# VH-VL binders against Large ribosomal subunit protein uL10m (mRpL10): the designs that were tried, part 15

Target 1, 224 residues: Large ribosomal subunit protein uL10m (mRpL10), of Drosophila melanogaster (Fruit fly) (q9vpl3)
Amino acid sequence: RGKINIQRPKAPHYERARVVAVTQPKYPELPKAKSCFKTRAERTQQQQENPYNEIIAREVRNWLDHSRLVAFFHLSSITADDIFRVRVQLHKQNLHLKSYGSKIIEQAVKNTRYEAIVPLFHSNHCIVFSPDPEKTAALLRIVRRVPQMVLLGGIVEETMLSRNQLVAYAQMPGLHAVQAQLVQTLSQAPGHLIQQLQAHQNSFVQVLDVHAKNQMNEETPKST

## First folded at step 1 (VH-VL)

Design c36 (framework fv_cemiplimab)
Fold by ESMFold2-Fast, scan of step 1:
Structure c36 (fold): chain C 224 residues (1-224), chain A 121 residues (1-121), chain B 107 residues (1-107)
Amino acid sequence: as target 1 above (224 residues)
Amino acid sequence: EVQLLESGGVLVQPGGSLRLSCAASGFTFSSYWMTWVRQAPGKGLEWVSGISGSGGYTYFADSVKGRFTISRDNSKNTLYLQMNSLKGEDTAVYYCAKDYLSGTYYGMDVWGQGTLVTVSS
Amino acid sequence: DIQMTQSPSSLSASVGDSITITCRASQGISSWLNWYQQKPGKAPNLLIYAASSLQSGVPSRFSGSGSGTDFTLTIRTLQPEDFATYYCQQANSFPLTFGPGTVVDFR
C-alpha cells in the first residue's frame, strides 16, 4: 500500500520500461560542474523526467475525465484561512477546489481532448470539479461571496462554455435532459469557445489594469 | 444546411506531393475541430489528421507524421491537407469531417463525399 | 497509441433480428467511444457518441453501452437499411483510432 507502484493502475509497456531503465542509470554519471549550467533544452528534458509531476498530472486527468462540471477561475490574493473556508463550503456541495501549476496542467492535457484549455492557466488560477452538473448554480452562489475568485469559464457535459454561457446554464430549470439540450445548443454558438474564453480572460486583465491605475491616481497623497 | 466538399484527389506518382481542400458551409467553421479520415479501397477507416478550431493544435496518425500537414483558413471556411512524399499505401478516398461539438473533439457528425487519391507509377 | 478491435469481423442477420457488435480498446478510454455506420459507396454516419448517447436523427433501435475498455453496439429489430459496416472509434486521446469494422450482411 505504501509502494509507489500502487499509485499507478498498470505497469508500463515492456519496450517503454526498457528505455526508461537504460536512461535512469546514466544520471549518476552526470558531472556536477556541468549541472550548474543548464540550457533551456536540458531544463525541459529534466522536467519531462520528473516523476512527481507525472503523478500529479495523472490526478488532474482523472479529475477532468470523471467530472461533468469543471469551472475555471482567476484567483487574486486570498488568505489561507479564507480559501480553506471556501474549500470546506464547496466540499459540502460535492464541489472540489483544486490548484495546480500551469506546467502540470499542460503535462496532464497534452495529446488529449483538453489540450486547448492550456492558455487559460497562464495566470494565477484555480479549478472547481464536480461529478454533478446540477451543482453549477450552487457553485456560482458560493463564489459570488468570494471576490478574489473570478469565473473565466468552464466545461459542462464535455462542452466548453464561456462565463456568460455557464451563468446561463446555471439559470436553466429542470431535468438533466433539458440541461443537456442547452449545452448542445450553446456548444453550437458562433465563434471558437477557446478563443472566447481567452478573450474574456484578457478583458478581465484590462479591467483590473484600469481599476488599479484609477485607484493609484485617487489615492495619491498631496505633496504638501 | 451543414455541408463539406472535398477536392484535389488525382493520380500521383510515388514520392509526389498533393494538396487536398475541403470547403465548409452552414456552420461557424472556426469553432469546430476538423478531421481528415481516409479509406483504402476495400479497407476500413483510418484517422489521418485533426486540427483545432483556431488551428493552434494539430495531430497526425503515425503513418503520415512528418509527411502530411493539416491547415485551415477560417476566413475562407476551408480545410487543407498537404501530402508530401506520397507512397502507394496512401492510396485511399480522403474524407473531410466536422466534429459535432464546438471547442473540443468528440465525434464526426458531418462528412464530405470524399476525394480519391491514387498513388501509382 | 490506442489500438481498437471489433468482434465479430462480419455477421449475417435477417430483418427483425437483434444483433450485438463488440469493441475493445487496448487501454482505458473512459466513455470516449463513438459508433459509425457506413453503407457501400457512402461516407460514414455518426450513430452514437460518448459510448451511449444517441446522435440526433438516429433511430432508437440503436444503443451503445460500456466504459473503460469494453463497449457494445446493439441494434434491436434490424431493418433493411441497417445492413452496413459498423466502426467504433476512440476519442480519448490523439491519434484518434478506428476499429477494423464489422460487416452486417443479409442472410
Scores: ipSAE 0.016, ipTM 0.544, lowest interface PAE 7.7, mean pLDDT 77

Design c37 (framework fv_cemiplimab)
Fold by ESMFold2-Fast, scan of step 1:
Structure c37 (fold): chain C 224 residues (1-224), chain A 120 residues (1-120), chain B 107 residues (1-107)
Amino acid sequence: as target 1 above (224 residues)
Amino acid sequence: EVQLLESGGVLVQPGGSLRLSCAASGFTFSSYWMTWVRQAPGKGLEWVSGISGSGGYTYFADSVKGRFTISRDNSKNTLYLQMNSLKGEDTAVYYCARDFTSYEDAFDIWGQGTLVTVSS
Amino acid sequence: DIQMTQSPSSLSASVGDSITITCRASQGISSWLNWYQQKPGKAPNLLIYAASSLQSGVPSRFSGSGSGTDFTLTIRTLQPEDFATYYCQQANSFPLTFGPGTVVDFR
């Protein structure tokens, strides 16, 4: 048992139904009759061979291509109700939380400019998409209240940003922030940025420390 | 009835220490973030500190960082503000307030305030 | 830290007037802005949260609008109990910051 810290005290059932309908992905369905004759294991195997994986991968690619803001998160254990409340708050700001399997992400980004991000998704993860890069501040504000979601990095205006660069972008005004981040990122070796993103994914202790710092004290100056 | 009641405000010498208390009643105290907001005489509101429902996360204004500590005792429904190295600039009415929102950081219930005067 | 400014710093009005108070943030805060009313000798009272959401129990003559850096609080058909100081507060990032306040006085 636990209390849902991110949940509003009262949410009418009909409101929840409407939000679920709006946020639900539009994927083709397997014929029911065909799946009824299979065990769980056989059904899972059929889904892995299923052409719907190709359609879902194309959907992921379309989200990546049409979103000017993409943020990558490591996701710790979280209840369905808690993640639903987070999804509702994100949707209010035109932020779309999606979760996809690692194979589907690999298929979506293979032979594209994004394929270097695949290693980030080998553990439990989620991605937030938005057509509006100005929503980065709103995104980080909402996620600050969700300790189960740990920011790994993102893409803003097709530019790969580390966690720290994305946080800095959120605090800078308008177009100047985009220009500053583009200049900074272009001066970095692409491998270095990917290493930073991978380090956050691979170091559970490190991500806990960073998350605690961000939630308790936004700034922790180090003594010179 | 939802209520917050502050106590502990007194006259204190510069460099001294003081602990303020805020007693909460009428709601599930441990489920809410709590905050301290101060107001110097004749001046505007200044956010001082905030604490999560569990007490695991705390935030401070730069002007008090390193000098003030916020804590809570959920078994006693009480919020605390420990103030150290007090300065004349810390003279203010200190309000305890409840953050009723998870995302908006909006304060819907306030105490009556307790006056802290830092003077020689 | 995000700096908040309010205009005007003070305003004289009569009962029945409609008034507008402006709040500006030094950087983009999306819709993470709250408005409070404070009467002399009393604690503040929450009026509006998330830029435009009216708090339960607050009269409908109060409304808020805006996003990004520029926000407004509008009071239509001012009543005697509305003469008070009004504060905006950003909720985008810690530390939270309040505006300097706008005093609404009798003419």
Scores: ipSAE 0.006, ipTM 0.460, lowest interface PAE 11.2, mean pLDDT 76

Design c38 (framework fv_cemiplimab)
Fold by ESMFold2-Fast, scan of step 1:
Structure c38 (fold): chain C 224 residues (1-224), chain A 122 residues (1-122), chain B 107 residues (1-107)
Amino acid sequence: as target 1 above (224 residues)
Amino acid sequence: EVQLLESGGVLVQPGGSLRLSCAASGFTFSSYWMTWVRQAPGKGLEWVSGISGSGGYTYFADSVKGRFTISRDNSKNTLYLQMNSLKGEDTAVYYCARSLEYYGSGSYLDYWGQGTLVTVSS
Amino acid sequence: DIQMTQSPSSLSASVGDSITITCRASQGISSWLNWYQQKPGKAPNLLIYAASSLQSGVPSRFSGSGSGTDFTLTIRTLQPEDFATYYCQQANSFPLTFGPGTVVDFR
């Protein structure tokens, strides 16, 4: 490629030597039949799900699999600056605030042991991940100052916990064995934990629905 | 007291359709996943279908996928299984069961109904 | 789909015996395995969930253990009411699948 030490040999003129033989003119290849319609392969390609969504779904699964603390929040309207400040403060404690679309979360957890979390994400939401479950206390201290973030529940050491159970876990001494004992005690009836999370989520959704309906009703009597 | 009562089991001709109902009482119906499990005469248990508390998520066994539909009416505390294109191999006692879940896929079935017999025969 | 197998298919025992039933999954299911008891003509009844958690109201003579692919149900000091068919069920992923069952009969 122009470098003094690189020599690219030229291919031999093999076919030119053969021209002395009697040859017939070569006819050009007939052009392939043209279709006015997209092929089945082209239609299938256009109807395939976005590969980007699959990549992000894998990212979500990796966060869930490698985090010993996962906390779920309802997120009310908040400015970009405010959420950025919260994200920075959380990051200092090895707490990672993430937001994903509900469809991506559903795709990530479908047919897995995490599938029960999907109903929590049908409204505005965010998730905090951490490899350190002892950071639960730090998480709750930080979020306490952010009224737009409402704790719905979480997963600690692969155990689903309600809001009240996460608060109890955060109040325990930092001794790992004692914290593990509490998780074991709280997980005695895991189905009831799922029911409590669904009940809290449903109650929250019902409250939001009532507020939305009240807002609509209040809109009509207001004078312009 | 948690109670689940199935109904609708009857003799049906192959290729026919049938809807099963499960009336639930004694608990907050909308907060629980519900499932259908069947058992052919003298055989073991086979999970058929599951539905989330809100009804937003449904799952089916491969043997019934495309033929069966699961639904629920939370205002009436009733679970349904719509069975279409019935085959002789669908002959079984169909149980309604309440499911408790950790997270992810269905967890465990803590209360079961008495079952309703569906016979698919000419 | 995750296939479940149980051994033995049937066993004969006397009141007071201690018995063990084994369940194996075709792939890893962590601890997401449940055990059910079914008496003739009746619906199944949950005994153990999440491999080792005893359901409320179930006698303490029942215990479960295992993780991954291999699980066991142990009944210590069999009582007359324990003669039944026992099923394992994986809860790791949909579709949920049951083992073929183990029949526990009188000797």
Scores: ipSAE 0.000, ipTM 0.432, lowest interface PAE 14.3, mean pLDDT 75
Fold by OpenDDE, second read of step 2:
Structure c38 (fold): chain C 224 residues (1-224), chain A 122 residues (1-122), chain B 107 residues (1-107)
Amino acid sequence: as target 1 above (224 residues)
Amino acid sequence: EVQLLESGGVLVQPGGSLRLSCAASGFTFSSYWMTWVRQAPGKGLEWVSGISGSGGYTYFADSVKGRFTISRDNSKNTLYLQMNSLKGEDTAVYYCARSLEYYGSGSYLDYWGQGTLVTVSS
Amino acid sequence: DIQMTQSPSSLSASVGDSITITCRASQGISSWLNWYQQKPGKAPNLLIYAASSLQSGVPSRFSGSGSGTDFTLTIRTLQPEDFATYYCQQANSFPLTFGPGTVVDFR
């Protein structure tokens, strides 16, 4: 009984081979999981030919025009999940996290007051929009916990601010608080002046009274 | 001079409803956030609710969320607190206060009313 | 929610004394802390805002300091009118929260 060479199995009979060939499950080629992360090259190519670039550019302009707070961030290596988490947190505060291609941004801000922001978009970036400038502190608080988001600068009330200026802005009292302080300061100024003026007058009168009293006492002849 | 005057505090049964009012004068009412703070007898201060100048933003303490509503009528310079489903724990002096805010966070209360007493008792 | 604590809960002092009240936040609140004074049967009055800024009309004997989680209110040369309850309040985030208060009474 010939030792079944398990290393070189005899080719199955022709009929069996046909059956095996037909019954071999054609495993659908696993769709190459298109990495949800389009390579930078693919993104760049898609951006060049996309008739929607103009539409997106309009969207960007619309966000810029209707936002009172705009913050620009550099994105380091961040996962989609992390971005989503941050987006949700920001959204709860009426902060809208968006990401656009540099070319789209350039197109969007060309010949506009926002043209100066173009240099900020040389790398992976995201933009946070808000209609409420009072959310600046909230924004900074949220992103502080996200080391992958680096603040580059922003626009608040149509004013471009550096990173440091934006941080400082978030720590300042609101406009009304400042106004109130100003009014209080102005209201105290006259009172202090009056007090100082009166103090000097009162002091002078006191000195004169003492002098007058002393003179009267000296003129009273010691009746012997 | 800034003046705030609360009104509407009365005795009410548990489960009842009450509306408080705060009449403001001496400042541009619509430009300021307004806040309700309450103080139970012999206890500390508890923030209840805040509303923005335009009324577009409202905030509530968890203890009153879903039961209380804050509103304002800027044409009448009046702040309101609608209190529904009142509980014994809601018994307190309710103060209205003018709020000044820091950008993006927090408020300090620079002017307070004299308060109105709300008593919830069976 | 940010929890606020105060120490001490009560203190007795004499006129002319210098006293210090501490306030602690459960989380960092930067300088977003306010101090209020309340006298019996009266509404609270703002003393200090933003940890160290003195409200207009408040005597200079009142001072606030601190940042982050630890804050102090100091009253120098205590006056008879200073006997009251003092509250700290965080202004960092909603909901706004107050400390439990510190009662300053006469010795």
Scores: ipSAE 0.019, ipTM 0.529, lowest interface PAE 7.1, mean pLDDT 83

Design c39 (framework fv_cemiplimab)
Fold by ESMFold2-Fast, scan of step 1:
Structure c39 (fold): chain C 224 residues (1-224), chain A 119 residues (1-119), chain B 107 residues (1-107)
Amino acid sequence: as target 1 above (224 residues)
Amino acid sequence: EVQLLESGGVLVQPGGSLRLSCAASGFTFSSYWMTWVRQAPGKGLEWVSGISGSGGYTYFADSVKGRFTISRDNSKNTLYLQMNSLKGEDTAVYYCAKVDYGGDSFDYWGQGTLVTVSS
Amino acid sequence: DIQMTQSPSSLSASVGDSITITCRASQGISSWLNWYQQKPGKAPNLLIYAASSLQSGVPSRFSGSGSGTDFTLTIRTLQPEDFATYYCQQANSFPLTFGPGTVVDFR
């Protein structure tokens, strides 16, 4: 497929013009009687139509379509300065931390294979996107040290994975083909992303242990 | 209230062995990495060893690798450092410390236990 | 191994002075640097974690900055209890390493 600039994804001009023309409120003059007698149904429909939400939802769809790694997190109370520092650390590894309202996410994934993620966003949340699935280990290493962010699960190579499956993927070294095959195999496991919300504190502790093992393994000097 | 209490430091002859213990309380012991840091008399701090919350992963400073072993008993909230083939340069106060998620920093330290390796 | 250096090795200061201690890593450690204070005969205590985050209970006169290889600890308006030895420590890679320490003496 053709690549889109992930930092500023945009629809083709033709499609964008069509969407804007259809959804934008009309401001040309109308006959007085018709303009004055808008029905309750017409007002309700106009209030529910939000072209800006549709544009943002399209942006989310572009992130999902062009990111080979997507990770979902529960986000506890965190200061603007603290989240900014995390975002900077993630960005150095080509990991992009985004936060969107639950309604926008629902709109973005409606009628797609990813619709099942909607329940994950009923509470405070954030998402990390990357075009590089090899950055999963780096992501877990950074998040290990942010107690306000609890890994719930994610999507790797268009396959939905639980927290434990993402951790297993992060520990897989070597060939891209072997990693892709593992992802397909793990997708058939009975693990459930929704259940991560109930056990997020325990899941975080387990992720820290696994991530610490990966970090320690990388730094171990060769034995004689 | 988080408390760490080291014990086991004594005078040992070169080549001898010694096991240090650190009793932890006031936090969920099994959820945190634990570490040993030592300080020779009049010298600076030297990191010795660290162990994951599950005990599955251990790391050591080059100066002690192959001689020291770190372990933990999560049912007893106790951290251990088994020291073998002790040398004069191992003489130090040994501190037990809890590793916090923030910055992988050592947020709580024990009082230290003195190990003297001398004839 | 990542080698840590501190400058100066010692400094003399008076109550009310503002002082800066620098710490340098032999390779990039991002923000994985912590600062500790140690008073004579006592265990160290954590001051700053992740280069710039102030530990709960530590006075606001302490601040940390830097990233990569160069870091600073600043103490504004020195108090009598601040005369101690200060250590930086990298948490980026195992083995973990401390700086040699900076002794802050009265004078």
Scores: ipSAE 0.000, ipTM 0.419, lowest interface PAE 17.6, mean pLDDT 77

Design c40 (framework fv_cemiplimab)
Fold by ESMFold2-Fast, scan of step 1:
Structure c40 (fold): chain C 224 residues (1-224), chain A 120 residues (1-120), chain B 107 residues (1-107)
Amino acid sequence: as target 1 above (224 residues)
Amino acid sequence: EVQLLESGGVLVQPGGSLRLSCAASGFTFSSYWMTWVRQAPGKGLEWVSGISGSGGYTYFADSVKGRFTISRDNSKNTLYLQMNSLKGEDTAVYYCARDHPYLGDYFDYWGQGTLVTVSS
Amino acid sequence: DIQMTQSPSSLSASVGDSITITCRASQGISSWLNWYQQKPGKAPNLLIYAASSLQSGVPSRFSGSGSGTDFTLTIRTLQPEDFATYYCQQANSFPLTFGPGTVVDFR
């Protein structure tokens, strides 16, 4: 029959989905029929197709499927030199900073388990990927000094976490078992998680106000 | 309103093949994962197969793996289950249902079911 | 595969009673458990998802609790339309699996 007889799989639901996805057969691309008699609507839709976006969307999907840590950030205006410095520091910790257009991300996650993240990318954004979830603490320590990057939330071990939950995960001891237990403990009913992610987007305005206040105070050092 | 309607259930001899269809309406079909769940007469529910919105990912119960295939045609809002090498133990009412993998793989809308009988 | 068990297998109750049905997973499934109600000759109906989230349109007398391996479905003030078979379903690992069901009948 060619099948493995597994009566009691040990892998959690999302880990099994990942394993199945990796072994999923690829179907060859079939050429699309071309018609010379297209309506304006059909022609416009065809002209808007971008094979490049499809290729990059598959790359994003691959990053999401193979990373055990994914963190989402709002990105304010930042200089090329500053972002390069951040990328270098992150890379030393096996953390990979990527930036993709919102349409490409939407295309990559549409009709997948990650579709819920789409609203996070309607503003300027970037994503950090890592195969190592134990690097969450290192990630947050590095980005703490980059006020242009505001944490929105993330995915750890296939579990969506809000900003506060991800911070809590990072503050736990570096013991693998303790961190795994925390992820399971922080796992919430999906409805509550979506509300928390939306609340973090709203709290961004408050964080910006605090940052602006600190910036003003630092710029007025005047002593008489 | 969301509606799912299964069809194709008939009497089939052991070793035969059968294709079931599920016609969906009232929602954006391509945006949802879909599943097949069966129930043998007088028995409980058994999950059979699931498919992603794009059709790129498919999953099967061990009892049907290698014999059944799941597919979908998003242009026709239709889900399919191709059943090969049918056995007596495949006799059941087959339900089509809408799946939410991002929110815990729960099935919020179900069809009425179609009866498949495998007998000589 | 994750095996699901339900207790009791059948239960007799009267209108106005409060009843509890238990579901146990052979492995930890976090909160990834759903509850369904099925009336004779009809398709199942979703009651609760992710262990404790009440599906829209489902009466508030239904509630779910639990995490890990042990879960409960509670119906606090049983109504005539609640006499049915109830199933739990785990969503932690493929293949997805259902419990054997609990039949709730008239006492």
Scores: ipSAE 0.000, ipTM 0.425, lowest interface PAE 15.0, mean pLDDT 76

Design c41 (framework fv_cemiplimab)
Fold by ESMFold2-Fast, scan of step 1:
Structure c41 (fold): chain C 224 residues (1-224), chain A 120 residues (1-120), chain B 107 residues (1-107)
Amino acid sequence: as target 1 above (224 residues)
Amino acid sequence: EVQLLESGGVLVQPGGSLRLSCAASGFTFSSYWMTWVRQAPGKGLEWVSGISGSGGYTYFADSVKGRFTISRDNSKNTLYLQMNSLKGEDTAVYYCARPEYYDFSYMDVWGQGTLVTVSS
Amino acid sequence: DIQMTQSPSSLSASVGDSITITCRASQGISSWLNWYQQKPGKAPNLLIYAASSLQSGVPSRFSGSGSGTDFTLTIRTLQPEDFATYYCQQANSFPLTFGPGTVVDFR
């Protein structure tokens, strides 16, 4: 319960966005051309006018701005039941696993300092948010047991960290304040940090390729 | 040197209250989770409670939930355990322990312990 | 809550012996098991964490293995200072729980 007069504002609950979306007025206009096919321009314009996407994007922006810990993951094939179990386990540690469409994430971070993260979300992805950066160690412990989730990087105390930097932050007891100061200094070179995050994504693709190759070479076991 | 020193253990009547303290030195106290583990005379270890470095998150064993409160004062590098509605089963040596930063589920540094006796 | 059991409850051994202590969890805990050593009147000392990782400063004669529900602690070439009580502890879920302990006595 820290002796802090100012607390970080709580991020809005997802249920609020759902309630707001349901209460939105119906679009007043009649069906357009009554064509089974819309032009690409018409489809794009219709998407831009969707108030639901704006509401969710605002929610994502609030999570990013008011969470002291944000971690980005690549998500491999995983069953709905398995991801639900992971979400429940994370939730017990005040770690909130969220999945948003890439376009919504792009809208949320556009014209912000976090715009550089957009390339990380071109594949299957998920994000974990928490108001408590001390939960970074718990997060990494839980995720090590979920091989389908691969850490790409994160944000701690509004500072963008690569995978290795986030792991170091979690694993260097008594030194995390110094580590945060060093990372803060390093953030003076934004291009370098962006390259580090993208390099991690490229390394992961290489690891998957090697794994697939090794999987093909593995003997089929005789289990009887 | 990293050190933890418990104090406050005394003889208390059943139904009474007691506050234990743990003084920490040699490390950045606010950066670590802290926990209490107890051991009844001649018995095994029992985890009691844990608190985050900021003090914002607390956890308790079912046997003490609702009766014990854990807190910390980071400006004084001190951890506290407030024990209320004490029972004979609470008689134990209470250890202050620091979990390693990477995984708060194992304790790498322990205090010497303070004995709490609950009896008439 | 996850219940922990240890076997044997006690054993007698001589210096130079190799001994094995077993720990079982009532449900799967993956590799989230720690081992502690406690001497009479003293606080416990961490020996092994995450089932098989040796704590810094702990002699290499100590080793841990296992996953899921069955775990073992092995002490090779027992030394005089190794006569103590050993506890396993699961770290998979709250509340954290310890085994009942195994007493290793000199004979």
Scores: ipSAE 0.007, ipTM 0.421, lowest interface PAE 13.5, mean pLDDT 75

Design c42 (from c3 with heavy chain R98K G99L P100Y Y101D D103G L104Y Y107L; framework fv_cemiplimab)
Fold by ESMFold2-Fast, scan of step 1:
Structure c42 (fold): chain C 224 residues (1-224), chain A 118 residues (1-118), chain B 107 residues (1-107)
Amino acid sequence: as target 1 above (224 residues)
Amino acid sequence: EVQLLESGGVLVQPGGSLRLSCAASGFTFSSYWMTWVRQAPGKGLEWVSGISGSGGYTYFADSVKGRFTISRDNSKNTLYLQMNSLKGEDTAVYYCAKLYDEGYFDLWGQGTLVTVSS
Amino acid sequence: DIQMTQSPSSLSASVGDSITITCRASQGISSWLNWYQQKPGKAPNLLIYAASSLQSGVPSRFSGSGSGTDFTLTIRTLQPEDFATYYCQQANSFPLTFGPGTVVDFR
């Protein structure tokens, strides 16, 4: 089985206390130590002076709360002109393409039901929002022509879906009851879904690194 | 000590351009969002534009999108508003205002009057 | 965009009166509402932030309340220096928007 169970490094709490107890500070009254301390204080001040953009974080929370369709994408290098064309095409379908820094997204979703999406945003990304979940099929049709945007997953009717589940949802007729039932049937426990989304993100990053070296594109069907 | 000083307000012809400046002192300029708020004679306050501390994010009111550009020079503690394609409706006192992360304006300049008329 | 409305547009009061100004947002803004006072020829002054937090140096006769879409500013025992124009402002999302203002005149 090729599965890697990635977990946070286990901190040995019993060892930590012992190390702290043994460590004894030396006399820090040297002019060099004081000069170093001033430089460290300035560095600490700079870190404290870089606050989160809470207003933008509130905007992100509003988009998440008022959108019945949210789709997450990995975004590779794309020109301003090309992304503008994509944004215009999406806007015609009531699909709103947004890009936010990872710190802002983390701040926006911290302590919310959306916190599971944070790992997706530690690489280049963008998000598409819409109040209309029936536009999922239109979204995927448009993005299929934009190789720089790779679907990672999304949220439909407040339910987190993997890439494959979102594709399946797009195939369903636009009947509210049928779509709602499908979402419930395809949904999985949040922990399992989070692992799937993280696995897709990590696998894509690894594949991207390999292909950046080889410059080989994903299979393109040779059909006329 | 802690203050914002606007400059650049003058009479400009419709369709013209003008750049406003705001000199900041007494606080860590690069740590805060900076904004422009305007007030037409006898009218209420209208938020015009804002820029993040790093300059990485900018926002504009719909009335000025595409015509105005906001920028900052953190080495000089100065905020700028470049106004293009000016209209009579842009006539107002323009205030420079410092924005806290919680979204309130704790420091305002004295304002600079921009008049757009033939 | 979030639209802000204030009522009344103007009111006349006497020193010692207690007055209330109302602000309504077109959509939910949690507690992200601020109140400002502006006197003729001067820049606005912050009175209250986050719906109910009194800014340092502002007299305790000023108080704010509300959440979601409905907010109020109350001035108890009105003083001569309180005759001014008052504005609410939402800080929930960009673009930031102000209410149209309420003029408090001496009666």
Scores: ipSAE 0.000, ipTM 0.424, lowest interface PAE 18.3, mean pLDDT 76

